# Ledger of designs, part 196: VHH binders against p49116

Target 1, 238 residues: p49116
Amino acid sequence: EGPLLSDTHVTFKLTMPSPMPEYLNVHYICESASRLLFLSMHWARSIPAFQALGQDCNTSLVRACWNELFTLGLAQCAQVMSLSTILAAIVNHLQNSIQEDKLSGDRIKQVMEHIWKLQEFCNSMAKLDIDGYEYAYLKAIVLFSPDHPGLTSTSQIEKFQEKAQMELQDYVQKTYSEDTYRLARILVRLPALRLMSSNITEELFFTGLIGNVSIDSIIPYILKMETAEYNGQITGAS
Key: E = the ipSAE of ESMFold2; O = the ipSAE of OpenDDE; V2 = 0.75 times the mean of E and O plus 0.25 times the DockQ between their complexes.

## First folded at step 15 (VHH)

Design ga35 (framework vhh_7n9e_1)
Fold by ESMFold2-Fast, scan of step 15:
Formats: sequence, structure tokens, C-alpha cells
Structure ga35 (fold): chain B 238 residues (1-238), chain A 120 residues (1-120)
Amino acid sequence: as target 1 above (238 residues)
Amino acid sequence: DVQLVESGGGLVQAGGSLRLSCAASGFRFEDYGMYWGRQAPGKGREWVSGISGDSSYTAYASSVKGRFTISRDNAKNTLYLQMNNLKPEDTALYYCATEGYSPLTGEDYWGQGTQVTVSS
């Protein structure tokens, strides 16, 4: 009967790799992105409602929505990540690549358009000054999406999404009582997350993964990690 | 504080030419890549062309390749877009942006834009 999310689920603290290199490289970008991805999946698996759906459903949900969760995480952690600096480094590398092989020009254009959509999304969230509670509930709405193909327990997933929506509404109406349209402004930002290609996100942020491993293939592994092992990955401790 | 101010837009006939300028201030211009984007009425934003800080690398969208030329004058802190053989489909609000600056730092990284209208 309690709330879908507790105060512990509002806390979302990203620890960046240290030291930051003088020149950004694919390994530093990948390490930073991997820490955010690990943090996002640990956040999801800590929710009692998520645990209640069972391992198979948990894996299917995260596989379907990891790009949306990751993008919300990028927006929430943009300052701590220095996301603007990372995106600038990626753009400069793509610019250099186009001069070597014009055949990749259309691909580079698609990636540049993706970066623009990402920057516009993060900027809109920053301008709205989305707080930690709002981010937690937006992530929950995205996580408990019943409309992905191949999902089981869709009725229960839908009920958890509705609960997330109701709790977000209650929070916004109580906390920002004089801004009648704030909730509407926030919710209309969410559809943009589904327009962003997970394949392009993977190419931008996870190119440094050893063995050409896809995010889809590592999700079950990350979800099964023990707490101590998981904490080591997030902090970069050996 | 970063400031980008576009100019040079206007009404032109199909087949005509325009040169857009972007005056930059508030950062070390030569250290950052720059690009031009556009937004046509009722459409999303489209990346048009980019240039590295030292002008050694340039890139263009397929729709403008061979017709548009991006350049910069680092001594004047100015970015240019030379647009030749303009088509009605090029009608859009054109804006410049820096690859090294982000709206995530509390400021928009692109200018207000300059309107280009190409009649048939």
C-alpha cells in the first residue's frame, strides 16, 4: 500500500572516473556512460514493484527501455558528467572521420541529428528545472511501460505505470502548487525519448566496450550482479 | 558568457546566393568546432554543415553538398555559410552553434537564427 518509490529511490548519485584525461577518448566516455548505465539498472532493480515482476520480466523491461532510462540519466547528471564536453569531443571525432571516408557521410548526419535531439531534450529538462523527485517518477513511468512487444504481465506493469503517474501528479501539485501547467510541460517531453535510436546511443557512448559487446547482451549480467560487485563497478573500485 | 549572433538572411529567388555570418563572443573561438543548422516551417531541426576550429575539416549534409561552403575567420571570431544555387526547399531559419558549448551549462549554445526564404 505504500508509495511506488521511497526517498532512497530519489537519490541518484553518479561518481565519475578520476582523473579526467586532458583529451577525451572513447575509453573515458565509455567508462563514464557505463557507470551511468550501471547506476540506472541498480536504481531499477532496487524498486520493490520491479522485483515483484520477476527476473524474466525485469530483463525484458530494461532491454526495451534502457535507452530512455539512460537519456533521462544523462539529463539528470549532465552537470556532473560535463555532458556538453563529451558531446563536443564526439562531434569533433565524427567531423574528422567524414574527411577520411565520404561514404560514411549519411551515417554521420544521422548521428549529428541524434546529438541535436539529445541536446534539445537535456536543455528542455534543464529549463524546466526538473527536481530529483520528478526525475525518479519520470524514470518509473518509462520503466513500467506496458506497450513494448513481447512483454508478459502487461496488466501489472500498466498498474505500476499508473501509480507512478498518480504519485508524480500528487508531488507536482503539492510542491509547485502555483504552476498549474507544470505537469503537462514535463509529460510532453517524454515522447521524444522514444524517437532517439538506441543503436546510435550505443555507438556514441559505448564504442569502447571490449569484444564488440552489445548493451542488450550485458543487461542480464548487470541485473544479476551482487551488491558488493555492483558498488565496485559504480565507483570504479577493483 | 557565450553569445552567437547570425545575420545575412533574406528573400532570394531560386538559383540565387546568400552568405550567412555568425558573430561569436565570450569564448576562445579558435578552440571550438562550429556548425550551421536550420529549421524549416513545420519541420524539425536539421544539421547543415560543420567545421573544425582550425578549418582542417569540414562536413556537409547530403542535401547541400556541392552548393554550400562553410568557412571561418578566427581573427574576426566569425563563422560563414556561403549558399549557392538556392532551392525553395532551403527555406528555413538558419542558426549557428558551437560544438564545445552546451545549453546544459545554463545557456543556449546556438543563436536566435536568421531567416532565409527562397521563392520559386
Scores: ipSAE 0.000, ipTM 0.091, lowest interface PAE 19.1, mean pLDDT 80

Design ga36 (framework vhh_7n9e_1)
Fold by ESMFold2-Fast, scan of step 15:
Structure ga36 (fold): chain B 238 residues (1-238), chain A 120 residues (1-120)
Amino acid sequence: as target 1 above (238 residues)
Amino acid sequence: DVQLVESGGGLVQAGGSLRLSCAASGFRFEDYGMYWGRQAPGKGREWVSGISGDSSYTAYASSVKGRFTISRDNAKNTLYLQMNNLKPEDTALYYCATESGYSPFGEDYWGQGTQVTVSS
């Protein structure tokens, strides 16, 4: 078989909604996050190995890992999104909520802990200066995780994850040959992604979704979109 | 409209071989992954094998690995499943499916299927 990822899979360009509002609001944050989620899912669908696993497995994998893919995407696109500004706005709203609603104090503390973990993750990735190839392979390692409950074809998923790990190792050793321990520094960042709650990510970034729909419920529909439909969503075209 | 038509099933003795075909139309066949599933009487649907649009990657269920081979001919818009060393437990209705579009039957639409019966 050929390589797991091609140069096409390294390209990950987020197009932000325009115009940028004078003041950040929940709708702008939700639209920005939705574009990143759509981009992440389209990226996954473009991988030949992912296509070969079939629809049921594809849906199960993305449902299990969308929060991890989304968080890697936030780190990769932090500059384009002005993520620090978005997180500051969210924190401000949460602090105001503590003052207005005494019953939400414990929940807000839990959400604030999540934001701190997210900030630390993004800061660590920025400090390591993770490049586009490294992000692509980290996303592939996360996507092809064989250890989520309820998965079928786990042996094949594990093979694809191992292939992603080997190709990442080869890339890092050749590109950053003088930094013997770079790969280890990168890989030890990944376990933190499993500690972040998908429910809290949904509350922070997707509160603007209408009809009380969950990300889990819309994943099968996004994965089924034709390329033209997907491009219409992420570019803002009708 | 996406259409998938399976053929090639039949009755075969244990240890025998069959080649299934799936004729696809209504979408850009080469751009999308394809897979085979099956359903035996009284059992749920089981994913059998999948192949990427460019044929660079294939995947198989553990129960069929080493015995079945999935392939495709993008010029003919046709998906194949070569089944060797068939076992009685392979008896099922075999379905072709694509990741490419919405089915009016949702995720569970797998075409009309082709019946494979393996006698002991």
Scores: ipSAE 0.012, ipTM 0.497, lowest interface PAE 8.1, mean pLDDT 83

Design ga37 (framework vhh_7n9e_1)
Fold by ESMFold2-Fast, scan of step 15:
Structure ga37 (fold): chain B 238 residues (1-238), chain A 120 residues (1-120)
Amino acid sequence: as target 1 above (238 residues)
Amino acid sequence: DVQLVESGGGLVQAGGSLRLSCAASGFRFEDYGMYWGRQAPGKGREWVSGISGDSSYTAYASSVKGRFTISRDNAKNTLYLQMNNLKPEDTALYYCATETSGYEYPSDYWGQGTQVTVSS
C-alpha cells in the first residue's frame, strides 16, 4: 500500500467568516467552529484508508473522535481563528454570568477548567511549533483509534493507526533530525485530548447551532449530506 | 441516478473460487470508495471488503482476510471481488455499495445482489 496520507491530505485551510466583527458574538463563534468541524470531517472522508473501511466504521470513528479532531483543529488554526480572542470573550461572558447569578458556581468552574485545559493544550502545541505534516498525522492517529467503546472490528483500524504512527516517526526523524526527543514530546500531548469534555466543547462553540442536539448524534447526517452534495456537483446532479 | 448491478454469483463446492463484478453508472466512479457486503440466510448484513477510489487502500473483514481480494477497474466503472478457498459459511447474497448507497442506509442501496452458494 502507498502512504496513508498524501500531500493533498496535509493541506488544511480554514476559511473564516469575514470580516471579524468588532465585538465577538455567538453567531461568529458558532459559524467559525462549524466551518472547522466540517473541514475536519471533509478531511477525514478524503483519506483513502478511511474510505476503504466503509460507512459503519467511518461513522463510528468520527462519532467517537470528533472532539479530539476539533481540538487539534483549534490548535492548528489558532492564529487564523484568533482563538485567544475568542476564548477571552467567552471567559468575560462567564465572569459576567457569575456576577448576574445566571449560572451555578460549580458549572462555571467546570467550564473555566475546560477553557484553561484547552489553552494549555494549544500553548503546548504552539511551543513545540507543530507543523502541517505533524498535525495531519496526529489527526490520523486519533481518527484511527481502535480503542473507543462500541467498536466491534478493531484490527483494520489499529493497522491504519500504526501506519500513521510509523509515517509520523519517519517524517519527524527526517525533518527534525537534530531533535531526538521531538516525537516523544509530540505524542505525550495526545492523552490530554481524551480528557476534554465533548459536552463542554458543544456548549462553548456550538450552542448557537445545535440547540439541544448533540454533535455526535448529527455526525451521520453531516457525513451523508456532504457526500450526497459532493456527488451531485461531480455528476451534475444525475 | 446511481446504478449498481452485481453479477458473477453461482453454486460452487467448498474450496472453489468465484469472481463477482459490480457495474456502476451515474457518478464519477474513481472519486468514491466502493464496498462489498453480504447477507447470509436468516442473518443481517455484514461488511465484507472495501476499496478506496484510487485503489491505493483495501480493507477486509477478518472472516475473509487472505481468501478474498477486492479490486476495481476505473476505466470500466467496475468493482470486483475475487473469492478463493470458499467455505459453506460464505453462502450469502452479495451486494456492492458506494458511499451514498452503503448498507448502513439500506433505503439508499441500489444493487439487487448476486447469490453465492457454497456446498460442502
Scores: ipSAE 0.391, ipTM 0.746, lowest interface PAE 2.7, mean pLDDT 83

Design ga38 (framework vhh_7n9e_1)
Fold by ESMFold2-Fast, scan of step 15:
Structure ga38 (fold): chain B 238 residues (1-238), chain A 121 residues (1-121)
Amino acid sequence: as target 1 above (238 residues)
Amino acid sequence: DVQLVESGGGLVQAGGSLRLSCAASGFRFEDYGMYWGRQAPGKGREWVSGISGDSSYTAYASSVKGRFTISRDNAKNTLYLQMNNLKPEDTALYYCATEGPYSSLGEYDYWGQGTQVTVSS
């Protein structure tokens, strides 16, 4: 087989909604997050190894890992998104929701812990100065995770994950040859992605657009979109 | 608009071979992954094999690995399944599917009545 990812799979360009509102509101934040989610799923659909597994396996994989892919995307696009500004706006909305008696003290603690973990993750990735190839392979490692409950074809998924790990190792060793421990520093960041609740991610980033439906329920629809429809979603030009 | 037409099934003895074809029309064939599924009488549908749009990747169910080979001819808009060393347990209706947006969610994207494969002992 050829390489798992080609140069076309390294490209990951987020286009933010325009015009930017005078004040950040929940709709703008959710639209921005939605574009990143669609971009992430379109990226996954473009991988030949992913296509070969078939629709049912593709749906199960993305439903299991969308939060990890989305969080990697937030870290990769943090500067383009001005993520720190978005997180500050979310905190402001949380304070307003508390005033309107919409959140309990226990829930506030859970949400604030989630925001702190997200900030830590994005800061760690920024300090490591992760490049586009490294992000592409980290996303592939996360996507081809054979250990989620309910998956079929787990042996094939595991082989694709191992191939992603091998190609990342080859890339890092070649490109950052003088930094002996870089690969290890990158890989130990991945377990943190599973500490973040997909339920809380939905609440923070998708409430204004999705309403009463879960991300899990819409994933099969998103994965079936034509390339032009994905492009429309990520640019707002549909 | 999208059509998938399977052919090549038949009756064959255990240890024999068959080559299935799926003629596709109504979409840009080379842009979509394709796969074969099967359904035995009284059983649910089972994924058999898949292939990427550019043929660079293939995947197989463990029950057919090493015996079946999936391939495609993008110039002819045709998907193939070469089946060798057939077993009685391979007896099923075989159908092809695409990952296109017009399929039923949570199921194989099935577009024809399939082609019957019967393997005698």
Scores: ipSAE 0.006, ipTM 0.489, lowest interface PAE 9.5, mean pLDDT 82

Design ga39 (framework vhh_7n9e_1; at its last look DockQ between E and O 0.01; V2 from the best seeds 0.00; counts 0 for: pae E 9.3 > 2, placed apart)
Fold by OpenDDE, look of step 16:
Structure ga39 (fold): chain B 238 residues (1-238), chain A 121 residues (1-121)
Amino acid sequence: as target 1 above (238 residues)
Amino acid sequence: DVQLVESGGGLVQAGGSLRLSCAASGFRFEDYGMYWGRQAPGKGREWVSGISGDSSYTAYASSVKGRFTISRDNAKNTLYLQMNNLKPEDTALYYCATESYDSSGYLEDYWGQGTQVTVSS
């Protein structure tokens, strides 16, 4: 078997909606998030190992890890997205909801903590100066996680994850030979992803776009969408 | 039109071997992953094995791993499944499948009619 990832999988270019409004509205935020989500899922589709697992397993994997993939994407694309500005806008919109007494105190706390966790995670990744290869391998490790409930063919998934881990290790050793503990430092960031609520992420980034439709329910559709069609959407084409 | 035609099934004793073939047409074979599935009596369809378009990666269900080998010949537009050390529980209708984009840019599932594999005790 060849490498799990190739150089083509390292490229992860997000194109933001244009023009950027002076004040980030819900639509802009949702559109930006949607593009990132689509990019992340279609990135997964481009991996031969992922293709080999079949539609059902692929769908299950993505459903299980979409929030983690999305979050890694946020971190990776933080500058392009102006993530800090987006998060600030989200907070501002949340403040409006608070003033209208639409949320309980507990819910407000949960949401705010989630935003903080997102910001902290992205900041931590920036401080580590994670490169494109490392992000690609981290995403692969997250994608091929065998420990999610309800998955089939977990042995095969585990093998793919191991391969991702091995390739990451090799890459880090080769590229960052003077930093002996870089691999460990990177991998210890992964648990933070699982502490983040997918429901809250969905509410913050996608509610304005998908309404009452869940990300879980649209994942199969996204995975079946042609990449060219997605690219067309990015460029503003039909 | 996408067409998938399976062959190679039959009756074998436990511990025996079979090689299934799937002839594909109506799409760019090398561009798409191919899959084997099976349906045992009284059970639903289950995924058995998959192979990427370029054959760089293969995957297997836990129940068949180490016994079955999926391969493909893109020049012949043919998918294969080598089945070794067959067990009675492998008895099923085996079908090949692919995902291919339709004219609307939507990835659709296509299935063959299947070939019967029966493993006797």
Scores: ipSAE 0.616, ipTM 0.858, lowest interface PAE 0.8, mean pLDDT 91
Fold by ESMFold2-Fast, scan of step 15:
Structure ga39 (fold): chain B 238 residues (1-238), chain A 121 residues (1-121)
Amino acid sequence: as target 1 above (238 residues)
Amino acid sequence: DVQLVESGGGLVQAGGSLRLSCAASGFRFEDYGMYWGRQAPGKGREWVSGISGDSSYTAYASSVKGRFTISRDNAKNTLYLQMNNLKPEDTALYYCATESYDSSGYLEDYWGQGTQVTVSS
């Protein structure tokens, strides 16, 4: 059967929109986020184990976990995205909305709490110095989650998740042999991903989407895109 | 113009074996996952098994695991399902499926016509 992930699945290169605007705006943020989302979907579709499950199962898995994959992607690509700068611009916009009475105080608090949780997650991953192999396996563990409602083939999905966990363990033990508890420190970070609201993620990063289309509704269409279309979205070329 | 043509079905007694084949054309066979599904009388379609384009990974429904083996021959553009220790509840129309791109570049799910498998007690 071979390994769950190959070296090609470790490569995760985000290409940012160019040119950079003088002032960050919702369209630039949305384009950047969309590229990361499409890169994440293309990454998932390239995994042979994922391919073997079939399109209905694949669509259900990705619809259930896209926010977790996206958040892991934000942490992995934080430097390339200048994520701290994007989040600062979002916070500034929220502060201006409070002054203009455009949003309720309770909603602002929910959104700010989400931003703080996201910052905490990204900071924890940075402090652990998570490498490309570790990110690939963490994404695989999240993707092959058998506990989402409505899934078929749950025993097979669980088997692939366990294989991801085993291969991550083997990698960490071999690469970071001096750090006995590294794997445990990494894995305890994962539950925080499920506390992230997909609705708030959409509000923060995808408000520039034409027609106010939800991510959940477009997942089947993104997964059906050919490789050239994915590459066009990832690089901004068509 | 993706085409999938199943064959190999028939009548077999419980405990017997059958080997199904699916001849594929109209796409780069080795680049796409292939699947076997089935539909029993009065029931919806059920996914049975899947195999990655490179044959490195296979997946099976719990009801058939250990009894069925999916395989493919990319040089012949052919998908196979070896069915052993067949049970009456395996009686169904079996069809192969794939995700493939048409000439417009959009991925579509394609299903064949199917081949009937009947297992007597």
Scores: ipSAE 0.437, ipTM 0.763, lowest interface PAE 2.1, mean pLDDT 85
Fold by ESMFold2, look of step 16:
Structure ga39 (fold): chain B 238 residues (1-238), chain A 121 residues (1-121)
Amino acid sequence: as target 1 above (238 residues)
Amino acid sequence: DVQLVESGGGLVQAGGSLRLSCAASGFRFEDYGMYWGRQAPGKGREWVSGISGDSSYTAYASSVKGRFTISRDNAKNTLYLQMNNLKPEDTALYYCATESYDSSGYLEDYWGQGTQVTVSS
């Protein structure tokens, strides 16, 4: 049958909250991150292969990989988000927690190491000059990962992942024909995504969510939203 | 091969100062965050301070904030810890550490052997 992704899946436009405050506060960071999360979930929902797996499988799959998709989105949108500035602001906010003795030393180390791993991942992707097509296929490879625990239809998920890998290979060979090793260099960066903790990502980017709600618990509701509702969440309009 | 070598430890009186150095080699130092940790006798490792590759992010454990300053010189591949107003409870083996990719492309933790700091009353 046809290709796994179409050109509509290459477009990934993030818009930031306006106006940008003089000092980036928790609410600005959380709104920015929420827009990226909803954009990423809308992207995944729009893929015909994803739709074909059914709602229960869709929910399980996104619960397993949302943090990896979010991290790829951070890398893809790092320039428009001014991610380095956001990470600096997050560190400043964490200093208040350290000063007030709210976090253990082990937790602070884990959080700081996560921030540095994220920065290094984003830098490595920027050095490779990953384009929008490549990001789309990398997200598909991450989305259709059959090795997460608790998944059903693993063989079909494997087939979709293999299709994403083959289409990425074809794209890279055609577009970067002079660079024989580009595909291998790109794929070697993916294991770093599995080192990213969803718990810490929530602490860094989603501290402004009402209540103590995990992203895992809201994924079924996000996946069921209508397009107009998605657009409101992505832009912050109501 | 990644190597981290600490120096500058010693015996000081309470209220005194020391500056620790960590010489790094075997990787692109400017691309990686670095941290100092310490281990007192019979205790577990304690994270002390961290700094990003470009020095734009620093953080400190509450027990040392305001007294210790982390810095780096990327031209010299060297990490520093300025320790002021030292207390007997700062007595520990101090080590520098980083996470860096090995030859196989896996992220690994690297740390030095450490330098002893002893603070007397």
Scores: ipSAE 0.011, ipTM 0.444, lowest interface PAE 9.3, mean pLDDT 83
ESMFold2 (binder alone), look of step 16: mean pLDDT 82; pTM 0.829

Design ga4 (framework vhh_7n9e_1; at its last look DockQ between E and O 0.01; V2 from the best seeds 0.00; counts 0 for: pae O 10.0 > 2, placed apart)
Fold by ESMFold2, look of step 16:
Structure ga4 (fold): chain B 238 residues (1-238), chain A 119 residues (1-119)
Amino acid sequence: as target 1 above (238 residues)
Amino acid sequence: DVQLVESGGGLVQAGGSLRLSCAASGFRFEDYGMYWGRQAPGKGREWVSGISGDSSYTAYASSVKGRFTISRDNAKNTLYLQMNNLKPEDTALYYCATYEYSGSPEDYWGQGTQVTVSS
């Protein structure tokens, strides 16, 4: 009963590794992405409705949606991260793999299209001036998606998603009362998130820190972390 | 109506140069990454080079890196491919393409421009 999200769930402060190197290397990119990933998972874990679903359901939900949460985080933090600069550096590193003949032409096309789709998504969200409350509700909508295969408790998950949708609607109507179509413009951006490949996201952002370990495999461990260690991962501190 | 029109192809001797152009219309050109592809006789389609919407990054197939340069002029809605030190293996139909984020799952393709490199 009560609201799905409170004001504490709106705070989403990303701190970048400091100092920024003159030339962005794979380690800087991976550390930056890791901080955003942990911030996103900490955010999800802090939601009482998420906590109420139990450990197995929590793991299943985050496995299903971590890439969508990460992508929304990239859009929300694009300015703080200097995301355009990071993407350019990623492509420079990708060129090395191309020269070593490690990627087929079809794979190069897939990876470049993914980078372009990601950049266009983030630009479109910035153009709409999406605020922190709206991002929080959008993240809740993608987190509590009952449509993913293999989920249990889908009726309860659906109820939480409906509640996130209602709270977003109420917020937009109250805060942007003169903008009749704002909710519709925001919601039409969500389908693009399902088109983003978690495999390619791992390749672009995470290979330098985690190696070839999938994010899927580490999610249970991330969700069990103590708060102090969790906050250290978000800031890169121990 | 999305339209891509390639030009600048032709017959050239090995070691020569050509500059291909792709005129784009029917969409916000600057919002989308663009690429050149090619199809040689009897071969499948090959990705050649790509460029971001704001030109902040480019990438090249290993076979053309250092010889070809992709560029764009967003004020003119035009994509370019400067092709230097051409080889007979570069003989192909060259086409430009884009993936419109909100559009079809298919690329929008031009008709292409033929490049023939004689030995």
Scores: ipSAE 0.484, ipTM 0.792, lowest interface PAE 2.3, mean pLDDT 86
Fold by ESMFold2-Fast, scan of step 15:
Structure ga4 (fold): chain B 238 residues (1-238), chain A 119 residues (1-119)
Amino acid sequence: as target 1 above (238 residues)
Amino acid sequence: DVQLVESGGGLVQAGGSLRLSCAASGFRFEDYGMYWGRQAPGKGREWVSGISGDSSYTAYASSVKGRFTISRDNAKNTLYLQMNNLKPEDTALYYCATYEYSGSPEDYWGQGTQVTVSS
């Protein structure tokens, strides 16, 4: 049994839609977010340990953690996405909705609090200067979480999470040997991911994409489509 | 379209062994994880074991760990399940499956191969 992640799993390159419009719109934001979500699903499917788990387990894990994976992806890709510009456009849209009496003040407050939490998370990761290896292992720790309700085979999931934690520790201790407390500073950031609402993430980033369906309901299809796309087309001969 | 054909089942006494095979076609076998599942009479489908495309990782249900071994031969497009120390509760129809969707969801699970373990 080799390492949980290879160098190919550290590479996480988001390709943004081109050209960027002069004024951000719902379509551009949704397309950008969808690309990040699909990249994250493809990343998970490429992990040999994840491939070894049954399809029901794979689907359940991703359904439980997609918002955490997506948020880590937003932090990792904040610069290439111009995330601050996207969030500013969303805020401007929300403020216009107040003026037009289209949304309640309570709902706007909840959405603004979510945006503040997201900004704080991304700023903390930037301040820590999290590298590509660290992001890959943090995503693996989140993905292989054995503590979500309804999961089966939790002992196998826990084993893979512990392997991710062990390999992250080994990497940080060797790469940042002079910073004794770096790992602790990184790991204490993770609980904040579970405080962010997946429903609000859907509203902010996926409003124009999903219509009446949730991200949760389309996860099984995204997982299958991303695998097919990355490995090339399956040639049907019947 | 993905096609999966299971074989190797049969009747065996408790404590015995069987080796199941699954012949796969219609996709790049080496690029996808493969799984064995089973369905006992009157029960739903149960995941038994899985293996990564490159064979570097395997996983097992707690009920079969230490007794069953999953493997694959990518040159032959074939998945295997070596079943040792079989128990009456292992009696089931055994199916292979892949995670990949090819546009034919029914091909995810083959016809299955029956394993019957006598006391």
Scores: ipSAE 0.576, ipTM 0.816, lowest interface PAE 1.5, mean pLDDT 84
Fold by OpenDDE, look of step 16:
Structure ga4 (fold): chain B 238 residues (1-238), chain A 119 residues (1-119)
Amino acid sequence: as target 1 above (238 residues)
Amino acid sequence: DVQLVESGGGLVQAGGSLRLSCAASGFRFEDYGMYWGRQAPGKGREWVSGISGDSSYTAYASSVKGRFTISRDNAKNTLYLQMNNLKPEDTALYYCATYEYSGSPEDYWGQGTQVTVSS
């Protein structure tokens, strides 16, 4: 039995939309976010273990964890995306809505807190200086989470998660042998992902592009798309 | 395959109007945001305007705001750009653009349509 992940799964390259607008408008933000989301999902598709679970299980897994995967992607691609600028732009757009009395005080608070959580998480990951291998394994651990409601093949999912964990441990031990507690520091960041609302994430990053279409509804279609075009991008190959 | 075909460009005097069209195929048009860009000779690509899939959101570059209007007909898989009060500085090759939702973050552009505004 081979490893859960290979070197091909480590590469995670996001290409931003071009041309860049004068300012980061809602449309640009949504397009950027969509690219990240799709990259994340196709990354998942490229994992043999994921493929082995079948379409129904795959769909259920991605529906359950897309927000977490997306957030990890934000953290990993923060520099390429200019995430701080994107978040600032989102806040500015939100301020406009506030001035127009379109949002309740409670909703404003929820949205703002979510933005701060995102920023804090990404900052924390940057401070830890998480590398590409570690991100890949963290995404795998998140992806193969057996504790989501309604999942089938939970035993197999759990095995895959354990394998991801073991491989991460081995990698960290090998690569960062001088840092005995690095693995623990990395893993304790995962709970923060589950505290983030998928609904708010969807509203902030995707509503300007797809309108009334939900991420949940498009996931099955994304997972059925052709792989020929994105494989090169995911692996870094042309 | 994603295809975008622009049309409607031409030569117009300053203060004149043009309406650009972009015929889209190869993807579910109504599910995707679209945008117009332009490129003047010797200059880089410039974002002009964007519209969401359901037309609920539109945006414009500051240079064209109040003069250009982006719209779409999802039944016809067509994107439009109404350009009013055109200026010489609007002279450029205009592109419609999107990206295929295949997981590849690649932009798709048409061949473009030339807009020339004379003084």
Scores: ipSAE 0.006, ipTM 0.253, lowest interface PAE 10.0, mean pLDDT 87
ESMFold2 (binder alone), look of step 16: mean pLDDT 85; pTM 0.855

